# Ledger of designs, part 257: VH-VL binders against o27280

Target 1, 266 residues: o27280
Amino acid sequence: MDSMNVPEVLEIKRIVEESESVKTFIFSWDFRREVRPGQFVMVWDFRDEKPMSVSLIDPVRSEIGISIRRVGEFTDRVHGLSEGDLLGIRGPYGRGFELMGRDILLVGGGIGMAPLAALADEATARGMRVDALVAARTADELLFLDRLEAAGVNISTCTDDGSCGFKGFAHERLLTLEENHDMAAVCGPEPMMFQVMRILDERDVPAQLSLERYMKCAVGICGQCCLDDTGFRVCAEGPVFWSQELSRVREFGRYRRDPAGRRVPW
Key: E = the ipSAE of ESMFold2; O = the ipSAE of OpenDDE; V2 = 0.75 times the mean of E and O plus 0.25 times the DockQ between their complexes.

## First folded at step 10 (VH-VL)

Design Y7 (framework fv_marstacimab; at its last look DockQ between E and O 0.01; V2 from the best seeds 0.00; counts 0 for: pae E 14.2 > 2, placed apart)
Fold by OpenDDE, second read of step 11:
Structure Y7 (fold): chain C 266 residues (1-266), chain A 118 residues (1-118), chain B 112 residues (1-112)
Amino acid sequence: as target 1 above (266 residues)
Amino acid sequence: EVQLLESGGGLVQPGGSLRLSCAASGFTFRDYAMSWVRQAPGKGLEWVSAISGRGGSTYYADSVKGRFTISRDNSKNTLYLQMNSLRAEDTAVYYCARKSNYGSFDYWGQGTMVTVSS
Amino acid sequence: QSVLTQPPSVSGAPGQRVTISCTGSSSNIGEGYDVHWYQQLPGTAPKLLIYGNTNRPSGVPDRFSGSKSGTSASLAITGLQAEDEADYYCQSYDSSLSGSKVFGGGTKLTVL
């Protein structure tokens, strides 16, 4: 296998607390190795390895950021780390987002905003107009608002409980927004993405959506992240897919497969 | 008040070309996707083409792909349909229609008649 | 040959209730895409009657109602009036046709 597949041991340069459950870990990065928003890296804590989206790409400071939500044993260990501690990073992997047009819409839910934040930085740097619909269950779970605002992003918020912005789901809020975008990028809970995709399709807005599946190898060999019928591997052909590609994926928005290969409903 | 006014229809021979225009008023034109929908005499509605609000995305029915081109000038609040290689089956009233946030066509023009005949 | 199937004609007497069906498939209505309805009076352009399955635009009487279930949608007209005589079309989105907007074949409603 390529040397790219060997984890590089990197020192945590900084840790940013995004919310109660989300931290961004900053690393020095050699940008001779290109990284795009929407791509992921495999994070190794010398015990286990998990795929994580890149949420910050800073060529000026030669840094990348990985935002991690605390959801299990692995992430609990990682969240216990401090600046100066070491992690193994290999990658980046997968297909990232493409930028098209002048005006783009970002629709993110929870930790799904991580890759979208990176995309927002790139888009705004290119002089594109960026609207972002940021959704979460509660106000405290809304991510990257200050960062997005600083970048010049027009933000609309949505919370399930109405604690901030529109009370309801992202697709409901989307119905109230104008159709003035050339492209959309979507990332969040799959049921949310499914609903959002339908609306964007109906609006003739090309959409890219980032999927999450159980990924083991990250190089398209093990097949654990393979989508039914199409044979798409989320780690290789994705994780970013066009809406037209996902329209062929029958399981999208309906179920996923667990590490044992069993169907798990959303 | 939202208004859509089509123009450019007429009689043309098979293989000929025609350009339709739709003048829009009463709303922020760039914020809405637009479509062309046609209706052959005595027949039903057929979607022809769509364009996003900013013009960055275009879509076509299979029946017109490669022959028709949809475009817009947001500075003039005008929608266009360039029709080339016209066929007899293209004979229809052509409507411009605004797409709502729900994907429906919430406003329609009066239509302009296109007749393709030798 | 329409992607969405409608009965070619329906009829009713004034004051009656009529229903127009719109039958789709797993790639349009069944996929979760919304159904919209249009009324076309003789010699006029279509008018939006129902959007988003069940919503009425301003000016549309409440005697018009839409519903959706599975792969089908339905337009119901209660208290039928002479002025309701028109063609009615359902419309949706189909993901299998390269992102095409699709119409039903239309239903001619005659008020007896």
Scores: ipSAE 0.671, ipTM 0.870, lowest interface PAE 0.9, mean pLDDT 94
Fold by ESMFold2-Fast, scan of step 10:
Structure Y7 (fold): chain C 266 residues (1-266), chain A 118 residues (1-118), chain B 112 residues (1-112)
Amino acid sequence: as target 1 above (266 residues)
Amino acid sequence: EVQLLESGGGLVQPGGSLRLSCAASGFTFRDYAMSWVRQAPGKGLEWVSAISGRGGSTYYADSVKGRFTISRDNSKNTLYLQMNSLRAEDTAVYYCARKSNYGSFDYWGQGTMVTVSS
Amino acid sequence: QSVLTQPPSVSGAPGQRVTISCTGSSSNIGEGYDVHWYQQLPGTAPKLLIYGNTNRPSGVPDRFSGSKSGTSASLAITGLQAEDEADYYCQSYDSSLSGSKVFGGGTKLTVL
């Protein structure tokens, strides 16, 4: 039987408040089921299930962490839970990040820093130099700065309002960073990722991008995830893609599909 | 004070091999991606190959893929282009160029001439 | 054929304004990739003239300016001088060519 498609009921071991709107839920995990940075799980509250990126992978403590932003009814219910309460976890699913070279740039926007925090841990363990550009609307929404600093990551910040670090958007901050990298990993709002990808393409930095809005398609519950005129199926190979795959897709960063399959601007 | 100096050009027979070098000075070499750009006599510029700052990623134009290999030695501040299975169409001045944070070629060497002829 | 199209030549008199076009497509300039411009004097290596669509490196006179709109870019040269006689190349990135850096075919500027 396919155990990855059956939810396991797990006890919430610990809850970390990352911000007023983000919590990380930590569970004991049997690492006979391998989990890689960039993969996601389906979180089931016994009413609904939603895809969530894995933000902590700790085989030494036998723990995984799942970071959840409060944005609606499901996440409001989950945020109301306490240590000792139960959630169903199914997975992991999706293609994880691939690491190459000697150094890596992480570019994360908001909750997109969650899978990148797990990647930072793996990259550091492999002896790579890690630089992180952490972007948010305000200083209070910058995530995982203490964890990244503790891991020895070199951090640059930017906020839309200028309350911490560079005042402006991630792609504007990226243009002021002079050092080249062997690779990059990017996760955040799709318009941000599109702008960042173009700059990294021009800088000869291969990048992997996580298209988290399509995570549920990767488990086969939606067969209609198709990017523009290439016929490329995001759900079959995602949510993590190399920039070379995405740079030929006009839909990325410009259009989304509504339930009827029509193009809708971001 | 940024300087790029190419060497290794010359006359080679079709099917032959040649290795170009580019000596860099005046900047922290390992922090910049580097490229080779060529120009055939009387013709325009054509990008050939690129390498990331630490050498972990390489890129090639379709016209040279499988025949040319770009590499770098950051301890010597030197960029290389190994050219194999050379064709008459590879005849050009080869420029070493530095890649800026905007993706432009902000500094260029003087170029070295490669002639592929029988 | 070049994926970025430039006129093969343009000409002007001293003090005049000339514009050199660089016409691309949806896979390069239209995708949002930046346009850079290079000046090549006879017998010399190319020199960066404009980067990131509109920016000038130190030492480039403000007579040179760049712009970008839709699938095209332009280099404008005002107050033409004899020393401006050169080949000019635009350069961008094309996503349809497996992420290649692409150059225009070049424009020879003659100062009459």
Scores: ipSAE 0.684, ipTM 0.868, lowest interface PAE 1.9, mean pLDDT 88
Fold by ESMFold2, look of step 12:
Structure Y7 (fold): chain C 266 residues (1-266), chain A 118 residues (1-118), chain B 112 residues (1-112)
Amino acid sequence: as target 1 above (266 residues)
Amino acid sequence: EVQLLESGGGLVQPGGSLRLSCAASGFTFRDYAMSWVRQAPGKGLEWVSAISGRGGSTYYADSVKGRFTISRDNSKNTLYLQMNSLRAEDTAVYYCARKSNYGSFDYWGQGTMVTVSS
Amino acid sequence: QSVLTQPPSVSGAPGQRVTISCTGSSSNIGEGYDVHWYQQLPGTAPKLLIYGNTNRPSGVPDRFSGSKSGTSASLAITGLQAEDEADYYCQSYDSSLSGSKVFGGGTKLTVL
């Protein structure tokens, strides 16, 4: 029986307040449905469904965590829920990150740190050396710092306003970091990812980047997550792409599509 | 180049069963979602069912749910529709259609006629 | 009855412009799903004419164009020719019908 396309109604086991605008919702999870860092789930509040990245994958406690930033009506409603309330979860979907080598760089902007926090846990469990560049607009928006530090991750921070760490953008901080990683994983605002990818390409560091696009079906049928003009479906061939795949994607770093299908610049 | 060839249509009494087949060639079959779309005589197009490329997800129109089963054999490049408990309103030409990644049906077969009467 | 409403017929003289509408709702076109268009010549299978609201497949003439606005979409045919006489269908995705792919009711185009 394939339960992948029917939401399972799950009880919120625990809520972690990560920041003023970000909460992590933790559910019991049967790991016969395997979850990889970089995959996503569709979260259903009995009115709407939205894709959310998995930020915690804990097979020992049989738990997953989904981190959600409050940005609109759907996420406002979800943020208003309490432990014991119900949400529908379907998935996981998409292609996750692949780990290689001994030394990995994570570059995360804002909520983009969520899937990278899950990847950091897997990488440290494999004995890899993990460096993370954690970026946000302000110090209050830096995510998962204590968790990453406890896992043994070497953290560099940057904030647009300089309230914590390097003052500036993630790609500017990246220029000041050591250049000797076996791979990188990148997730965050697409303009940030474009600039970070260019630097990593110049350094010949293999990079995987996680894209965000409007989704509805999540299984590759409705066409809403397709990229111009490659036909890649973010929900099926992605959301994680290698930098060389993205180098041929016209829209990457240039524009996206809103729910009405209109091109919107970044 | 891309070819879709339906077969298995015919005349069936109400309550009977038929199995439709669609032979695919000219593309990597397992990479594409496939659909059945039908057209009653003198009427418009009606989507019937869909299946993902690997076969893990299936979808049905409410009018056929519980009576029809879509399946595929990727080793034989063949799409199937098992139709049970047939009714007069199931009378139609049944098309096999390939779904593009953009959500359109970019290639169609010639169709096979199913007639439920007598 | 279709969730996507098309006029049952449209006519035009050779060389004229005709437009075929496809009216949906907030659960399909209004939710942002793409609209695709198909041409069905008499006695033949449908053929993809427009995909992703505005894109023409290879071999489709420039005189066919698509657009989408709000909860509606439109197919325009300029320089109308006798061979354009066919049935035309719009198609989208509807979240309220368990994620069904839905067709409009079809429009018979007559070239006078």
Scores: ipSAE 0.007, ipTM 0.452, lowest interface PAE 14.2, mean pLDDT 85
ESMFold2 (binder alone), look of step 12: mean pLDDT 92; pTM 0.944
OpenDDE, look of step 12: ipSAE 0.447; ipTM 0.803

Design Y70 (framework fv_marstacimab)
Fold by ESMFold2-Fast, scan of step 10:
Structure Y70 (fold): chain C 266 residues (1-266), chain A 118 residues (1-118), chain B 112 residues (1-112)
Amino acid sequence: as target 1 above (266 residues)
Amino acid sequence: EVQLLESGGGLVQPGGSLRLSCAASGFTFRDYAMSWVRQAPGKGLEWVSAIYGRGGSTYYADSVKGRFTISRDNSKNTLYLQMNSLRAEDTAVYYCARKSHYGSFDYWGQGTMVTVSS
Amino acid sequence: QSVLTQPPSVSGAPGQRVTISCTGSSSNIGEGYDVHWYQQLPGTAPKLLIYGNTNRPSGVPDRFSGSKSGTSASLAITGLQAEDEADYYCQSYDSSLSGSKVFGGGTKLTVL
C-alpha cells in the first residue's frame, strides 16, 4: 500500500482571497513528504475529491498553499469553508518543474499562475532571474502580482480587454518581450499554452507546460488522464511536459475531450 | 548598424579541430539567440547549432552532435563554434546569424570558409 | 534531406510574376510555425526577405510578398527584374526535431 495514496485530514490554517473567484487555502505540512512546484494534490471535502496544483511551498513556515477557482459544485462547497475547517489532502502527485540555467520566463493565464507562483519562489531562492508574463481576461483575474513583486520577479501583464497592461493575448505580448531566457514554464488555458509554446520553440527556449485537464485519478489508475496521440497520463507522466513532447500531440491546443471521450474544439 | 564578423576558418586535415569566432556589434548581444548555419559549395543552407542569449541552452543538428560545441562570451560580444573530429563533409562556408523575436535570422555575417582536406 | 520542399529552379522574363512554393508537413508549417524567406545573391550571405509569413523588412520592395496556407507557403515576386536573379530559401521550425530550424532546399531563380 502506497502511503502517498492515503489522505491526511488537515486544518485550514489561513485563507487568502486572491480574487472574487479564487482563494488560496494554507495548511501546515510535514515536509518529510516532499512537494515540488508543478505537482498537484487531491483535495477531499469528504464527499468528492479533485486535483489542485500546489501554489505555495514554504518549508521555513512548514506550510503549503492550494489555490482553488470557483467553477462548480465541489469548488463552491470548498469556497464556503472557513479557517479552522478540515479538508483531506493526499499526494503530492505528478512531475514537478525542472529548473536549469540562470534565467526563466513564466507565462501564466488565470489560475495557471498558481503552480507558477510556487515555481517563482523556488527559482528566486536558487538565485535565478525571473520574468513573469501574467495574463487574464480582465484586471481582476490577474493573480499573485503582489506575491511575485515581493519575491523580486520582473512582471509584465496583459488582459484581453486592456484593463491592465498590454491589451491582447499572452502570445501577442510575448512577441514584444526580449529574448534572454534559458528556459520557460507555462500554465494556463490550452489554446494560450499552444501559441506560447510555438513562439518559445522558434526562439529555442526549452519550455515546460503544466497541463491540467479531465483528471479523474491521482496516480494514473484510469485512462481519463490520457492525451490523444501519445497515451501520456497527465497525473502519472505529467502534469508538466516539455514542449517537444506536447508539440507531437495532435490534440494539444486544437481540441479537447468531454467526459464521454469525444472531441470538442477549443 | 548591426554587424556580425566571422573568423577562424581555414584548411584543416580530417580528424582535426578548428574554432570559429563571430564578433557582434550594433545591438545588445546578450538579448539575442545566435546560430551557426553552413553552406557546402554549391549546396543549400543547413542549420548547425543554436545558443540562447544568456548562454544556457545549446542545440545541435544530428550531423554535428558530439563533435561541435557552440558557446558565447557576452562580455566580449562573441559567439564561438568549436569543431572537433572534422570530416570532408563539414567543408562549407559557416555563417553566424542572429535570431529575431519572430524566429527568423534577421542578420547574417559574411561567412568564413572551412575546408577539410589532406 | 530537406524537411521543407522547394522547386529546384524557376524562371521568368522581366516584368513577369513568379511564385516559389515551400511545402512542409504537420510538424512544421502545418503546426502553425511561421515561414521566413531569404534571398542569396551570387557570392553573398543570405539576406532576410520576408519574416513571419507576410512581413517585409525595411528596404525590401513591395514586389516581394509571402503567403501561407495549410502545410505550405509561397513567395511571390511581381514585376520581375534582372537583379532578382538569386537563390531563394524558405525557413521554418520543426517541432519533431530538437531545437531544429529547417530550411528548404532552395530555388534558383533565373531571369531570362
Scores: ipSAE 0.006, ipTM 0.427, lowest interface PAE 14.6, mean pLDDT 83

Design Y71 (framework fv_marstacimab; at its last look DockQ between E and O 0.84; V2 from the best seeds 0.00; counts 0 for: pae E 2.2 > 2)
Fold by ESMFold2-Fast, scan of step 10:
Structure Y71 (fold): chain C 266 residues (1-266), chain A 118 residues (1-118), chain B 112 residues (1-112)
Amino acid sequence: as target 1 above (266 residues)
Amino acid sequence: EVQLLESGGGLVQPGGSLRLSCAASGFTFRDYSMSWVRQAPGKGLEWVSAISGRGGSTYYADSVKGRFTISRDNSKNTLYLQMNSLRAEDTAVYYCARKSHYGSFDYWGQGTMVTVSS
Amino acid sequence: QSVLTQPPSVSGAPGQRVTISCTGSSSNIGEGYDVHWYQQLPGTAPKLLIYGNTNRPSGVPDRFSGSKSGTSASLAITGLQAEDEADYYCQSYDSSLSGSKVFGGGTKLTVL
């Protein structure tokens, strides 16, 4: 059994409070195990194990960060932890984002900015020009603006309620952005990602989209990670997919599946 | 204001090559995806090829894939179409077109005629 | 063969209403992709007439309107005038083909 399939017990080195409901947990990491933006790890609190996207990758400091939104019992317990406490980390898993060209557009909604923040760091380190459209329902849910600004990213914001930046949805804001890009990366609520994908397709901008709702499998065996039309297993083949791969999936943007595999509309 | 001017068309024998150019002015060229659209005599419009604003992504219709290459030089505001292994069915007026951020072709050049004949 | 189907011809008299249909499928118009319309006068390059299903560029008369429903779109021309005699093309995007822009076969409008 290699080390990637055995949880390592790691000390929480630092905790960053990103918002009322989101914290980033930072750990020392041995980069002999490669971690790429878009990949996830399994976080074990010694009771339950859940998948979480990697939001910080810092080989210089030998650190990774994992951003966790408080949504249920497991995440409530993890949010109650302090610096110096221990968590089990297994992974990384999944395919990460691929970078191409000179210019990239990031479109993130809510917690979907977490894997995109790590991607922004890599893209800027590679000398790419990075533009980010950061979207949320309210101003309080806009994440990582300080990190993106510090990295030299050109930031546009929008909120559904108009509490910060453009008042409207991500795709409506995107239509007002006149610059074209070599590629885009998109992560957020699936209905948002579908609308953004359509516009990017029409602009001839290839996009990669991260499907975090399907990251419920510890390994690539769980049926919850399978997309209907194409048979893609998110934890084995994703969570990152090119828009051309998702355009053939009738499920994407229209309905989701419950734990029993039944279709549930958005 | 916005202008697109095609050049490089002409008569060529089957199996030959031509390079088309499109000179753009009146807008920030690098911010727009550009396409080539052709029209055979008496026929309808057929999209041929597209290139993203920064040039990192290219797309081709199945009928030209492997034979045509689209490229751009943003420092010269110029779009190109390299056409190799030309066939009689490639005979058409070739239009340079700017793709709007809504996905429409909002400006078109006058077109340049390519005739593939012995 | 075109993946968007238009009637090859349509005709009307001055002052009348005419409609031109554009029929697609679930991979293009049915997927939610916008439909755009172009007017091509004899011997000229196409000109954008309608974009984003319903929007008119500056300078296009309000006699021209577009609509979209299900897998189809329609261009309506009211108060038909002699100068409207032209070929009309619909255009959308097909998600089943990466980077694919698709045009309808075109409709010749004759003003009698």
Scores: ipSAE 0.278, ipTM 0.691, lowest interface PAE 4.4, mean pLDDT 86
Fold by ESMFold2, look of step 12:
Structure Y71 (fold): chain C 266 residues (1-266), chain A 118 residues (1-118), chain B 112 residues (1-112)
Amino acid sequence: as target 1 above (266 residues)
Amino acid sequence: EVQLLESGGGLVQPGGSLRLSCAASGFTFRDYSMSWVRQAPGKGLEWVSAISGRGGSTYYADSVKGRFTISRDNSKNTLYLQMNSLRAEDTAVYYCARKSHYGSFDYWGQGTMVTVSS
Amino acid sequence: QSVLTQPPSVSGAPGQRVTISCTGSSSNIGEGYDVHWYQQLPGTAPKLLIYGNTNRPSGVPDRFSGSKSGTSASLAITGLQAEDEADYYCQSYDSSLSGSKVFGGGTKLTVL
């Protein structure tokens, strides 16, 4: 019953309020099941099951943290839970980020900072220099700033409304950065990721980008997480892709799909 | 003032090898991707190779992949191109070019001529 | 040849306006990658003329302008002068080719 394909029912150990709309749910975790930054888990509330990014990987305390933004019925129900309540967790799944070189740039928008916060912890523990561009619509939506600072990350902030840091979009701030890096890791709204990817490609900075698509099986057999033009399955070949892989995907950054597979505009 | 100075060109027989150098000054070399771009006599520009600012990633045009090796020494502000198994079609002026953070080649050297003949 | 297509030559009289086209595809210009333009005077190295589709570096006269639409870009030169006689190249990034910085084939501008 503890196989990868069956949810393990776990008790919520702690809940951290990251913002008005984002909570991190912390569980005890047996790290014989290895977890790497950029991988995801399926969270089951006994009615529905949704993919969520791992934001905290703490082998010393034997804890894993899952950050969830309130955006709909499933996440509303999960946000209403308390410490001691139960959730099902299966995973981890997917291809995580690969660290290379000595200098990394993180570019995160909104909840997209969750997997990047986990990556930042690993990168700093390896002695890498980490710069992070943390973007949100407003100052209240900037995530993980204290945690990143404590880890020794050099933070730049960017808000659409200018309430904190650079006023404007993440890719606009990126154009003013005067350093290149060995690699970049990008996660956030898909239109933002597309613009950031283009800039990084043109600078010859290798980039890994984390995508979200509708998922049901999480192991690559149902086809619900496929990308147009390539047949890549986000749950199997991703969710982390190199920019070269995404360059062949016409839908990336241009539209999204609903659970029925219909194209909807961004 | 940004300056790029190529050297190491010359006459080489087919199948031979040659190493080009590009001395850079006037900017923080390790912050910029660098490229080699070539131009055969009377022909257009052809991108050959690129290397990231820290040197962790290298890129090659299909026409030179496996034969050419780009490298850099950031302590000496120098870019290199090792060219092996040279062919007649490699005959060109080779330019050292800096990639701007906007993606353009904003500074170019004067070029060094490589002739593969005889 | 190049994945970016330019006319081999264009001509104009002094004072006139000319345009030079650069036609790409969905894997380069059409994917949103910027177009840059270079001028190469006879016997000299290329010089950046336009970057990021429309921007002029310091020292480039405002009679040079760039535009981009769909899968194509254009360089416009107004008030043609004899010194403008040169080869002009467009350049972009092509995501379908490994490590591909791609130049157009070049356009020889002749001032009549």
Scores: ipSAE 0.577, ipTM 0.831, lowest interface PAE 2.2, mean pLDDT 88
Fold by OpenDDE, second read of step 11:
Structure Y71 (fold): chain C 266 residues (1-266), chain A 118 residues (1-118), chain B 112 residues (1-112)
Amino acid sequence: as target 1 above (266 residues)
Amino acid sequence: EVQLLESGGGLVQPGGSLRLSCAASGFTFRDYSMSWVRQAPGKGLEWVSAISGRGGSTYYADSVKGRFTISRDNSKNTLYLQMNSLRAEDTAVYYCARKSHYGSFDYWGQGTMVTVSS
Amino acid sequence: QSVLTQPPSVSGAPGQRVTISCTGSSSNIGEGYDVHWYQQLPGTAPKLLIYGNTNRPSGVPDRFSGSKSGTSASLAITGLQAEDEADYYCQSYDSSLSGSKVFGGGTKLTVL
């Protein structure tokens, strides 16, 4: 394969603890290689490799940030690292978010806020009005609130247990918001995204949604991240999709494929 | 009180053009998507076109694509429908309707009659 | 030819219960999109009767109720009154028609 697909060994410049389970790892980045919100990189800890969304893009400091939730063996190892330690990074890959209009709505759930935080920075820098609906199971799982606020984002929160903001799910909170934005960007648990998409469709708000699937190669050749019916490869045609594209995807919001290719319900 | 008032309807020959207007009041106009819905005499309701609150997105029924253009001026709280290349089957009462945040049409105008005839 | 199918007519006597069905498909009601209902009295513009499958706007009597299951929805009217004589339309969203808002063919309700 192309040398561009060889991981670059980078030193962890800083680590930001976002929550009990989420850390942001910051790296120096050569911005001759463009990176867009919504794109992902493959993170290599010299044992295993996993796709991770870019959550910070700072051309001024020449830095990027990758937010990682602790959910398994790989992420456990990564969370054990310190500043100055090394990781392999290759990418970026995939289709990122497009910005359009004047007013945009961000709807994020849990770690799904990672790419949306990066998008928020870009949007606000462009002078766009940004509203963000940040959802989580509990208050302590809400991500990037201070960062978003500092950027000038108007934030609404919702939690499953009502510990912060609206008690309920993101789509329920969305129904209570009385604005029709020019565009929406959505990222989080797929059931959440499915419900949110329907509401946005009904409101005539164009929406982009970032999907998560098992990705192995990140370059569209292995087929592990292919979506049923359409043949869309999440790593190549995505991970960001328009709502009208996802309307053609039968499995969206219903099931995913595991590493063995078996259907796994959400 | 929410009010929608259509105007611009009338008699026009096939192939002709007509521009409909809908004046809105009683709510924050930019926060709501708006639609045109028409009803031929003695027939059912047919959605024609929609436009998002800020005007960034427009949608059309297949029956009017390429011929009709929906637009809005939020500074004037007015919705428009430019109808070109009109056909006899376009004859209908045209309603301006506000789309609620639930996706329903929660308010309707009184409608304006468009007649396309030789 | 409507995307949503309604019976062309229903009738009932005052005080009776009537139901109007709205049958869709996997690309609209079956996809999870909400169903809304409208009442159109003779010579008037449509009026929102039910939104979000089951909700009543202010001013709509509780004798009107909506339900949804699978690919179909239903409007129920209890305690039928003479003033209920009207056309009724269901409406939803269809993802297969490039984001089209879709109406049923309408049902003429006659109060006997």
Scores: ipSAE 0.697, ipTM 0.873, lowest interface PAE 0.8, mean pLDDT 94
ESMFold2 (binder alone), look of step 12: mean pLDDT 92; pTM 0.943
OpenDDE, look of step 12: ipSAE 0.334; ipTM 0.754

